# Designs tried in a protein design chat: VHH binders against Uncharacterized protein F13C5.5. Part 24

Target 1, 168 residues: Uncharacterized protein F13C5.5, of Caenorhabditis elegans (o76565)
Amino acid sequence: EICPMDKHAICNTGHLSCTCSVSQEDEAPVPEISCNALIARDLETGNFPVVSVEFDLNNSAEALEEFPEDAFRDKISSSLRVDEEDVIVLRTSCVGTDDTLTIQFVILKKDTNSSALPFAIEDLIDAESIATRMKAMGHLSQIANLDVDTIEYTEELVDLEFEPSNLE
Key: E = the ipSAE of ESMFold2; O = the ipSAE of OpenDDE; V2 = 0.75 times the mean of E and O plus 0.25 times the DockQ between their complexes.

## First folded at step 21 (VHH; framework vhh_3k1k_2)

Design k68 (from k58 with E104D; at its last look DockQ between E and O 0.80; V2 from the best seeds 0.57)
Fold by OpenDDE, look of step 21:
Structure k68 (fold): chain B 168 residues (1-168), chain A 119 residues (1-119)
Amino acid sequence: as target 1 above (168 residues)
Amino acid sequence: QVQLVESGGALVQPGGSLRLSCAASGFTFSDYYMRWYRQAPGKEREWVAAIDWEGDETTYEDSVKGRFTISRDDARNTVYLQMNSLKPEDTAVYYCAADSDLYDNREYWGQGTQVTVSS
């Protein structure tokens, strides 16, 4: 089973290294850069526009110890023909009794300066457009060997199991 | 001017075959992800098949797997849908769609071609 993940933690690889999900068991050490630090969230609600993919883990053929982030990003990048490094995973969450896995991600606009953290909404491709495209493609029923249940646009970020402080 | 023009739709008997064509113009065809959709009377438009940018990967709706084949000819700016073993439930208007990379985020549609499968 993917949920709970043994190392229930992910961090974007490549030019962006951050904590996107940390298990309560592995609270320390926490990297300086977290996914919360990557984006300029709404100061009042904490919301941020993302694409949310929900996976059905009941039909998973094999147990995965970790979220296959690289495979996920590869599929997203190849499907939408964007650079893999521009696909930024922001949240992972297991819902229910380990039946579902939710991944929330964004895609940087082309030529976005990755050093200009945190990313603002204008630095990202419109998440609603991304979700619409993904739905319209009709073939994204499986990503990284996980069965896709839903793809949606949302501004509500799932909580990190351990959320580092991202105070001003 | 961007155009997608479908052709090849016809009336055929069950078990018959058709080959649909979608001729593209007004954009760089090789830079687009191509798809076929269909819409039956009283039903919503549904995805049928897709072929990726390089033509290396094809995907199909479950109901058409093994019967339909999507292909592309970039030299002719054309995407095809070979339809074999046609069934009455395949009756629909078939539409061609072209999707750019997400950075450009462009999508184009044809006007459709009628496919009717009836004895």
Scores: ipSAE 0.550, ipTM 0.759, lowest interface PAE 0.8, mean pLDDT 85
Fold by ESMFold2, look of step 21:
Structure k68 (fold): chain B 168 residues (1-168), chain A 119 residues (1-119)
Amino acid sequence: as target 1 above (168 residues)
Amino acid sequence: QVQLVESGGALVQPGGSLRLSCAASGFTFSDYYMRWYRQAPGKEREWVAAIDWEGDETTYEDSVKGRFTISRDDARNTVYLQMNSLKPEDTAVYYCAADSDLYDNREYWGQGTQVTVSS
């Protein structure tokens, strides 16, 4: 089974990673930390430039219990020759379909302090450049044993249900 | 300075073979991800084949799979494209390209070598 909508994104404190998870018991609820706290979003639009990878799960040979984030980050970092720690997953989303998984991520510039949150656009490698290189590489038709449907630059982050959208 | 120079392009009959070479100048050749592209008359450049940093993974555009083979020789700082069973549709200028790591975010291109497949 793919990630349910209510559990489509989490962030682990200190590791700056997101994963799709499903709580199996009420006593172990979905972690609260929001990936929105990692980035300095545009306050008027909520936009932030990211690389968006869409996976087609229709041809998957087996059910996906959790997104394999470590394998994803490993493949991205090795393909682009950046440190794995600089690959920051912001969204893991199954919104709107049972057969599609969307991963949105950014990459920190070399020697960026990963503890200096929130990250601004200036802290990140240009997302359009990342997407262009990934499309050109040819070997990224599969990432983490999942079939890649699209790789796009976008400023439209997938909405998260775990953090208020209102500003105080 | 980094420089890419393609060679080996020629006129060949359908069914023939050619081997293209792309010689890179520089000590850092093993730090480059290598690709071949081609541009047919009146068309945009299109990707043909790629080989990763270590040479462990090669990928090909569907129309050339089974006929073309990319390889790299890091001792000679050279990437190759072996083209077999050539068809008139393979007529194009062939370019090699090299990508630095993403932190440098540099892309280098050769000047191209002409391949013509015709009777």
Scores: ipSAE 0.440, ipTM 0.646, lowest interface PAE 1.5, mean pLDDT 75
ESMFold2 (binder alone), look of step 21: mean pLDDT 83; pTM 0.842

Design ko1 (from k58 with W53S L102S Y103S; at its last look DockQ between E and O 0.01; V2 from the best seeds 0.00; counts 0 for: pae E 20.9 > 2, placed apart)
Fold by ESMFold2, look of step 21:
Structure ko1 (fold): chain B 168 residues (1-168), chain A 119 residues (1-119)
Amino acid sequence: as target 1 above (168 residues)
Amino acid sequence: QVQLVESGGALVQPGGSLRLSCAASGFTFSDYYMRWYRQAPGKEREWVAAIDSEGDETTYEDSVKGRFTISRDDARNTVYLQMNSLKPEDTAVYYCAADSDSSENREYWGQGTQVTVSS
């Protein structure tokens, strides 16, 4: 029933604000640049190493109308002992089924200048290490009152449905 | 004494072209990411383009893709923004910024150069 976007979702408010989700084919232009602009993706594949969290919405105690990004970033930052500002959300997606929500994010290294765009892999805490640590944490079976189904390392970003950088 | 000095801003007609320059001094230019930002009257500053320290990767805000090109000349300690097919919406003060990848994460800003696109 629940997808956290109307036509699009904006993530990382402030100077890192970007479109992390587009749900309508004819949305153009979206109000913010694509979150792809935050990272130095592989030129041919578009790949970039991220942590991917999938939520199972079937067992949610309450209806989810929007992705609770602030609560998500707070839980991640407190659990991993990183600054909340260093948790960068790249994707918020319900594509595929209404029963799942996928969040993909990266975490800046402590000394990385958050305005040094685009971030290279070397600017980020190793995503496979993050995913491994998170899988070992029992209290991350729920984040922001959403049930976590999987946490995994991946290099494949969820496709933005309509690629907002090409919508004008 | 770090200095970033932008130049090349002018009044141009829609469809015209400009090349902005940002001359840098007081730091090891080849170690820095260089970026351009702009600020239109009454709006917040927005990112426009970036180039990494090696010059291998460039990225652009969506509204300028295909029209603007960022480049750097490390021998002259200068970053450029070639702006083609200018539109009235490109009217703004354009700022050059430099960010180090050092552990201090310092950033430097220029004072800006005015670009005005109107008939």
Scores: ipSAE 0.000, ipTM 0.089, lowest interface PAE 20.9, mean pLDDT 77
Fold by OpenDDE, look of step 21:
Structure ko1 (fold): chain B 168 residues (1-168), chain A 119 residues (1-119)
Amino acid sequence: as target 1 above (168 residues)
Amino acid sequence: QVQLVESGGALVQPGGSLRLSCAASGFTFSDYYMRWYRQAPGKEREWVAAIDSEGDETTYEDSVKGRFTISRDDARNTVYLQMNSLKPEDTAVYYCAADSDSSENREYWGQGTQVTVSS
């Protein structure tokens, strides 16, 4: 099953290559850029505004070895009519042996690119607005064949299982 | 205990009509966006229609626009889906979903009701 995932590493495959979540059990080298390097978090609290999606894995049709990141981004982008490359996953979290998976993501503004790293809040589409929109209209009950349990706005990022050092 | 119970699913001929109901209990119904979804065999569950908590705005998936109508009755804690001009492609299990617009940020789902459109 996806939780616990055999591999907790996701990296926003494509133009951005970073580690958003890393399992301590992973044998592969950790990418040089972590998701902590992607965003300018609050210096005091570490908070950052994100959309948080919680999945219920109890009724999953098939066992997944890893989070289907590309499928997730594709569904989010199509639903919200944004570019897939602008959908940035920042955190993943599995809660114990219970079949729940949390994904936290943001959406870049169109005029923002990787050269703007780290992204500030003003570089992103308002996460609260995104969450509200997802809940109100055009919402998908399943994303990447995973049942959606909750969609919420939050500034509290889930902890990474492993936080690699960020390169300058 | 939160509960959503769909009803009204049936076998109908193409061009027929059907009205689905979803009775909600265990939460403040008026504070929730209500949505209908459907899942056909071998396909992903897809969004069909949505109505905001105030009942002011309705939205529909493109393939059902002009044929389906979502409505809600807060006095009865019920959301409806009027389905007209049904097509075989509309065959699916239809699910009711509730999502809080502000406080709980929780989604609740029914168990679904089978709609079959066949000649």
Scores: ipSAE 0.013, ipTM 0.239, lowest interface PAE 8.3, mean pLDDT 82
ESMFold2 (binder alone), look of step 21: mean pLDDT 84; pTM 0.848

## First folded at step 23 (VHH; framework vhh_3k1k_2)

Design k70 (from k65 with A33N; at its last look DockQ between E and O 0.43; V2 from the best seeds 0.46)
Fold by OpenDDE, look of step 23:
Structure k70 (fold): chain B 168 residues (1-168), chain A 119 residues (1-119)
Amino acid sequence: as target 1 above (168 residues)
Amino acid sequence: QVQLVESGGALVQPGGSLRLSCAASGFTFSDYNMRWYRQAPGKEREWVAWIDWEGDETTYEDSVKGRFTISRDDARNTVYLQMNSLKPEDTAVYYCAADSDLYENREYWGQGTQVTVSS
């Protein structure tokens, strides 16, 4: 099963690859980049605007051991007409329940330099607009063969279970 | 100048049918997803139907499924909403909206057309 997560999860690809969730500190070595390092969060609150998708794993994740991120990004990119590489997953979390999975992601603006980390809000497409559009599409009841329970805009990032020391 | 102009709104009896049209101009219509919204008196605007820019996919609000059909004619720069089996609760101002890709992030709205379903 996808949840609970027994090991840290790696998200994204290439130079944007990061840790999206870590369950234990003594797990296999953590990647050089954490998801927190990808974005410039609010220094006081830690908040950052994201699109949050909650999946119901009941009856949809029977054969899955991990989140199918590539399929997720593919579905998002095709539906919203954006480059797949611009879809950045920031959190993969089972926090709060074992039968739900929460994915938080952002989408880069087309002219954003993907090498200029961390990304600021102005480097991203408005997350609230994305969430609104996704809801309005109506066909995103399943993503990557997982049942979508909710799609929402939020500024509250799910905390990582472990904060790796990643230097930029 | 960008324009979306809705038409076809009327007073009809329950069980009746209407076909709304939304004529677009001033932008590349074929590149835009199209949506219909409605706003009843005293209520918030709600999404009704969606059709993608390729016309390959459509979605509907649950309350209108099986009754309403959205379609588009790119040669005429027009999106339609066929409304069958109309109910009093369908009474509202119906709005047409066009949305670009997320990179452009453009959205256009019409002025709306009144649909009244009453016996």
Scores: ipSAE 0.450, ipTM 0.730, lowest interface PAE 0.8, mean pLDDT 88
Fold by ESMFold2, look of step 23:
Structure k70 (fold): chain B 168 residues (1-168), chain A 119 residues (1-119)
Amino acid sequence: as target 1 above (168 residues)
Amino acid sequence: QVQLVESGGALVQPGGSLRLSCAASGFTFSDYNMRWYRQAPGKEREWVAWIDWEGDETTYEDSVKGRFTISRDDARNTVYLQMNSLKPEDTAVYYCAADSDLYENREYWGQGTQVTVSS
């Protein structure tokens, strides 16, 4: 019941974040901001360095209607002690079974304006360093009341099934 | 020079209690999140408890929830681990660690204190 689509990820209007939404299969208006517009991806591969967190939802006492992005951002920012606005969620994906959730995110360097789009690699804290530190911390076995299965550095973004354009 | 010094390790009987201390110097303690780890002989270090820099949030490894309590005293630059209902499986060297914010990305470790739970 969390995300009806295996590769579902969108950005809500004015949020600059990707979320899973069950309403995306209807005629409801698509959010204005594409998650692909947030980052300056490699032009040949579409790759971009991110931290990838996979959650195992099998042990959740409550089914999620939406990914709790604010709680996720709050936990990441408090654990790593960075500004919440510097934590940018790029992908929210329900790959695999219905009980698996993948979140891909980056963190802006200090003093970077969160509205300075698109973000380049140079605007971001090194994702491999973030993943290494998160794995070393130990206390991130649960984030936003969701059980963490893996935390990894990767350059391979989860594919978007739908890419709305917000240019104009 | 940065130091983290653990103390309070001892031999205790199963079901007993013990309080560990970790005294910090050489950095601004109130800017750091604090952790406890433990390492039993022949095993990897495992995380035990975490407390954020403000002291508002604590998190525990599942096997110690309800038995262990992490706390901090910023006036004394010290983090504590209160351990109750101790079990033989809690036998280990206990380490504290301090994490700066990610922008600075610094991590400090103590030398450890031995806790032994046996009858």
Scores: ipSAE 0.477, ipTM 0.661, lowest interface PAE 1.2, mean pLDDT 77
ESMFold2 (binder alone), look of step 23: mean pLDDT 88; pTM 0.890

Design k71 (from k65 with T59D; at its last look DockQ between E and O 0.63; V2 from the best seeds 0.63)
Fold by OpenDDE, look of step 23:
Structure k71 (fold): chain B 168 residues (1-168), chain A 119 residues (1-119)
Amino acid sequence: as target 1 above (168 residues)
Amino acid sequence: QVQLVESGGALVQPGGSLRLSCAASGFTFSDYAMRWYRQAPGKEREWVAWIDWEGDETDYEDSVKGRFTISRDDARNTVYLQMNSLKPEDTAVYYCAADSDLYENREYWGQGTQVTVSS
């Protein structure tokens, strides 16, 4: 099952790939890029504006072993009419042993250079606006066959249990 | 000048039907997804229906599902809301809205049309 996560999870496969959740060090090498390196977080609080989606995995994810990120990104891109490559997942996290999955993501502005890391707030579409728009879409009650419990704007990123860095 | 002009609002009896129209001008209609909202007296404005850019996807709030149908005619730059089985609780000012993609992040609103459902 998707949760709990027993090892690191890779996000943004094929594009700005990063570690977006690590519960324990795995024998396999940690991906070179941490999601923390993708964005310029607040230096004092560590906060960063994101869209946060909480999924209820009960009765919806029985056959899934991992988060279907591609399907998620596809649904977001098609519903909001943005390029799929501009949808950047920053966190994939399970809340303890509960059957809940939290995905935090941002969307790049159209003219943002995807190679200019880390992304700043001005490089991204306003996360609050995105969340508001998504909440107004009832058809987003299910994304990638996962039941959406909540969609919210938040500046509080889910903490990684392990924070690998490619900056060292 | 961007304009959205709603029409079709009227007084009807419970169980009746209405078809609202929203005529758009001053922008590229096909580049926008369309929405209907409503605001009842003393209540906040609430989302009612959505139709995507191509008209392939639609969505509705739970209370109107099965009764309301949103559609669009790009040749006429018009979005419609067919309202069947109307209830007194559907009484509100209905607003049309146009939403661009998130890159442009533009939205336009109409002035609204009054729908009253009463016996």
Scores: ipSAE 0.631, ipTM 0.833, lowest interface PAE 0.6, mean pLDDT 88
Fold by ESMFold2, look of step 23:
Structure k71 (fold): chain B 168 residues (1-168), chain A 119 residues (1-119)
Amino acid sequence: as target 1 above (168 residues)
Amino acid sequence: QVQLVESGGALVQPGGSLRLSCAASGFTFSDYAMRWYRQAPGKEREWVAWIDWEGDETDYEDSVKGRFTISRDDARNTVYLQMNSLKPEDTAVYYCAADSDLYENREYWGQGTQVTVSS
C-alpha cells in the first residue's frame, strides 16, 4: 500500500536527495536532510509556490507498495517536454489518510545550476503556469498509473509532521 | 502570423464518421504537441485528444477512446481527428491547439469547426 507512508520518505537523487515526508518521530537520525533545505522559503510564513497533485488511491492497483517517483517524474517531464532532472519533488504525503496521496513539486528553469542551493523562486518555472498548463493538457488524468484527483498551484507546502535529523 | 485553421465540420447522422483537419502556419509545426478540444452549447470547453511532438504517443478523453483517432502529418503541417461511431453527445465546436515545450511555454488556438450529430 502506498499509504500510510513509512516513517519517512526520500525523494530525488544525487545531491538533491532529501526527506520529503516524515510521518513519525524517530529517535534514530533520518538518512537525508529535509527537502526544505532545497528551497528558499519565506522565513516568516514558510510559504513556497509549488504544484500540488492529489491522487485518489481508492481504485489504484493494490500491488503497489510505494510511490512510483521515477514514473511520476518521467510522466511530468515527457508531458511538458522538460529535462527529467529539472523536476524536483519536495513533498509526498498521505495527510493522515490511506486513500489520498499528495505530491508537491517544482521545476527548475532551463540551465539552472542545480548545485546552487537553496533555490529561490526565480530559479524555478512559475508554479501557477505549470499547474495551468497541466490542467489544460487533459491527458494527465492518470500519472504513473495513479488516478489524479486535482492539480493546483499553492504556496502552502504540506508540513513535514516531524523535523528530520540533519544527517546529510 | 501564427494560424491554426480547422476544417471538416459537418452535420452527420449517429453512427457516422467524420474527419477534421487543422492546418498550421507561421510556426515550426514539429516543435509543438497538438490537441483537440470541443465545446458544446452551454458547456465548458473540454479536452478530446492529444498527440506528442513526434506523433509517437497519443491519448484520449475516456468517452471517445476507441472511436476517435488523432494523427499528424508534419510534411503538411496538419493534425487530424478521425471520428467514428459518432453520437449526439459529440455535437460541439471542435478546436485544435498547439503547445511548445514548457521552457518556451507557448500555446496557440484555432477558431473552431462545428460538428453536429443528429438524426
Scores: ipSAE 0.618, ipTM 0.799, lowest interface PAE 0.9, mean pLDDT 85
ESMFold2 (binder alone), look of step 23: mean pLDDT 86; pTM 0.865

Design k72 (from k65 with E107Y; at its last look DockQ between E and O 0.56; V2 from the best seeds 0.55)
Fold by OpenDDE, look of step 23:
Structure k72 (fold): chain B 168 residues (1-168), chain A 119 residues (1-119)
Amino acid sequence: as target 1 above (168 residues)
Amino acid sequence: QVQLVESGGALVQPGGSLRLSCAASGFTFSDYAMRWYRQAPGKEREWVAWIDWEGDETTYEDSVKGRFTISRDDARNTVYLQMNSLKPEDTAVYYCAADSDLYENRYYWGQGTQVTVSS
């Protein structure tokens, strides 16, 4: 099963491809690029506008051991007609429950320089608008074969267990 | 000039059927997903149906599922809403809308057509 996760993880599968999850502290070195390094969060609150998708893992995740990020990004990109590479997953979390998975992501503007990290709010498509549009589409009841419970806009990122020492 | 022009609205009895049309002009129709909305008196506008760019996917709000069908004809730059088994609560002004890709984030709206379901 996807949840619970035994350890926190920062997964970098490619450029701007980063998934961060929290469970137990891992002593392994932090990758060069972390999820927090991808975005310019509020310096005081740590908040950052994101789209948050909550999945119900009951009856939909029996065959999955990890979050299918590529399938998720593919579904988002095809549904909203954006480039898959512009869909950035910032958080993957089972915090709070073992039967739910929360994914927080953003989408780059088409003219955003993908090499100019960290991304600021003005480099991203408005997350509230994205969430609203996704809700209005009505066909996103399943993403990557996972049952979608809620789609919402939030500025509150799921906390990481530790702050990576990677410089922006 | 961008235009979306709805037609087909009428007064019908409960259980009746209507077919709404929305003719688009002034933009590349195939580059837009299409929607139908409705606004009843004293209520906020709500989405009713959605069809994607290629016409492969359609979705409906729960109250109209099984009764309404959205379709598009790109050759005619037209989106349709087949409305069957109409109910008094379906009474509203129906609007068509065109949604661009998320990058452009462009939306166009029609002027609306009145649908009244009453015995």
Scores: ipSAE 0.606, ipTM 0.800, lowest interface PAE 0.6, mean pLDDT 87
Fold by ESMFold2, look of step 23:
Structure k72 (fold): chain B 168 residues (1-168), chain A 119 residues (1-119)
Amino acid sequence: as target 1 above (168 residues)
Amino acid sequence: QVQLVESGGALVQPGGSLRLSCAASGFTFSDYAMRWYRQAPGKEREWVAWIDWEGDETTYEDSVKGRFTISRDDARNTVYLQMNSLKPEDTAVYYCAADSDLYENRYYWGQGTQVTVSS
């Protein structure tokens, strides 16, 4: 069950020392710690550029119990020949329909300290360039045994927090 | 000066075979993964096959699995596409491409070679 909350949860993986945040007021339980502090949004726009991968879960014979993040990072890193530690999954999201799964990730520039938080935009490889290259490569129609529906650049990282913030 | 030059395209009958070659120059061939694409008239360019930097991993578009084989010869700076059991649907211009690692983020395309499968 990738989306363990009743009404659309947004989950970070345990690799970032946080799990899920609320996307709707009536979901329970509310996570104590939010991962919004893990990123440094653009100061002028509030944006954070990411690569967004949508998976089509239609015709799946078995519902996933959790997102296979290690297999995802392995496939991304091997396909783009970057260090696996530089591939950072920021969001695992079921917002929308229950037959799709959206993964938002970034890739750190070479020799960037991956434990230096928050992740700053200037330390990231340009997400539009990543998405363009992934679409051009063509062999990423399936990642981690999940069918890829779309790969897109976006500046709209899914917000982890409902108002009020989980940090309150 | 970087060049990728495809060759071996021809007119063949259904069920026939062709071997395409793509000769690379102007860059360190072993630092690049290699791809084949194809484009039929009026259609978008479609990925066909990929081979990694070491030649250890290959992947194929579903409609060509079992019929096409990508390979590389780093001593000759050449990537190949062996195409067997050709179908009219395989008619297209075939392009090779080369990709560096993402940190360097370099990639190159060839000019293409025409493959026509018709009786």
Scores: ipSAE 0.477, ipTM 0.722, lowest interface PAE 1.4, mean pLDDT 77
ESMFold2 (binder alone), look of step 23: mean pLDDT 86; pTM 0.867

Design k73 (from k65 with E57Y; at its last look DockQ between E and O 0.87; V2 from the best seeds 0.63)
Fold by OpenDDE, look of step 23:
Structure k73 (fold): chain B 168 residues (1-168), chain A 119 residues (1-119)
Amino acid sequence: as target 1 above (168 residues)
Amino acid sequence: QVQLVESGGALVQPGGSLRLSCAASGFTFSDYAMRWYRQAPGKEREWVAWIDWEGDYTTYEDSVKGRFTISRDDARNTVYLQMNSLKPEDTAVYYCAADSDLYENREYWGQGTQVTVSS
């Protein structure tokens, strides 16, 4: 099952691809780039505008052992007609319950240099607008074969179980 | 000037059929996904059907699946809603909407057309 997640950290395994499971600093080396390094968060609050999708894993995720990130990005990109590479997943979390999965993501503006890390707010499509549009579409009841429970705009990023030493 | 003009709304008996049309002008029709909404008296506007840019993918609200069909004719800049086996609960003002890609993040709406299903 996708949840619970025994270890939760977002680490880059490739360019703009950042999902990993790290719970201890001495467990294994953390990739040089983490999802925290992908974005310029508020220095005081740590907040950053994101789209948050909550999935109901009941009856939809029995065959899945991990979050199908590629399928998720593909669905988002095809539905909103953006480049798949511009869809950046920042958080995957089972915090709060074992039958729900929360995904937080952003989408780069078309003219954003994907190599110019970290991304600032002005480099991204307005997350509130994205959430609003996704809600209005009405047909996003399932993404990557997972049942969508809620779509919302939030500035509160889900905390990682381990904060990588990789800094912005 | 951007325009979406719905037509085809009428009074029909239960079990009847209607075909709604939405004629678009003032923008590049093929660059927009199209959708139908409806609003019944005293209720909120609800999504009915969606068709993607190329017309390869369609989705429907559960209550209209198997009865309604959305299609598009890019040569005529028109989106259609074929409505079969109509029910009284389908009574509403039906609206056409056009959605750009998210990069542009534009949407356009029609004025709506009245569909009444009554015996």
Scores: ipSAE 0.559, ipTM 0.787, lowest interface PAE 0.7, mean pLDDT 87
Fold by ESMFold2, look of step 23:
Structure k73 (fold): chain B 168 residues (1-168), chain A 119 residues (1-119)
Amino acid sequence: as target 1 above (168 residues)
Amino acid sequence: QVQLVESGGALVQPGGSLRLSCAASGFTFSDYAMRWYRQAPGKEREWVAWIDWEGDYTTYEDSVKGRFTISRDDARNTVYLQMNSLKPEDTAVYYCAADSDLYENREYWGQGTQVTVSS
């Protein structure tokens, strides 16, 4: 129930992880846009550099039935003084225990054509620089009323559309 | 060129008050968010307070909330930290820092001013 996203959610059964991604590049996004269409993975590594924020849900101040993506974007954009539409959430993942949530995002460079999909790495602000600056900010220990456990640069993008497993 | 100069640090009795100032020059002050940090002997530098570019939003670390107030005066290119009800645990070197928007991604630090609260 952490990932009941309208656009991309895998939260359907049991102990399965949820992985979801939404795009807010357009003021009127269509329901069937896949986050796989948003980015051009690095041809040499097969990965894509992102900022990864892990939340510890054990001590969250309020119960969370749905990820507050708009509040997340608002906090990121206001804290870094970038346009909210430049903050692109690529992954929302519940992989692991029920008390952990991982959000992966990128930020477009200023004046990037948001309709020129997929975005390449050169269209984006360097993710390691973003993570470094966010870690230096003391007021990001909570984002969207969720307790932040870690903020890290990573090239390992969480898989979308995780298949449920049936035990034999 | 760019300078951030803290002042106002002093020796104060517990329960006393101080106001720190950080005067900025060499950049457009209104384009920067401002922070105060502190570093006690043998401890890592810890964030104390933050004020946004317009001065509309402030945040504080938990141990100083209600006792410290950050403010900015863009006409004087200065950020302040009003510290009330000071405790020995507040003893530290206090630093100001300035952050541009992420598109420019610039950060400046001052040299610090010593605050000592001794009982």
Scores: ipSAE 0.546, ipTM 0.745, lowest interface PAE 1.1, mean pLDDT 76
ESMFold2 (binder alone), look of step 23: mean pLDDT 85; pTM 0.865

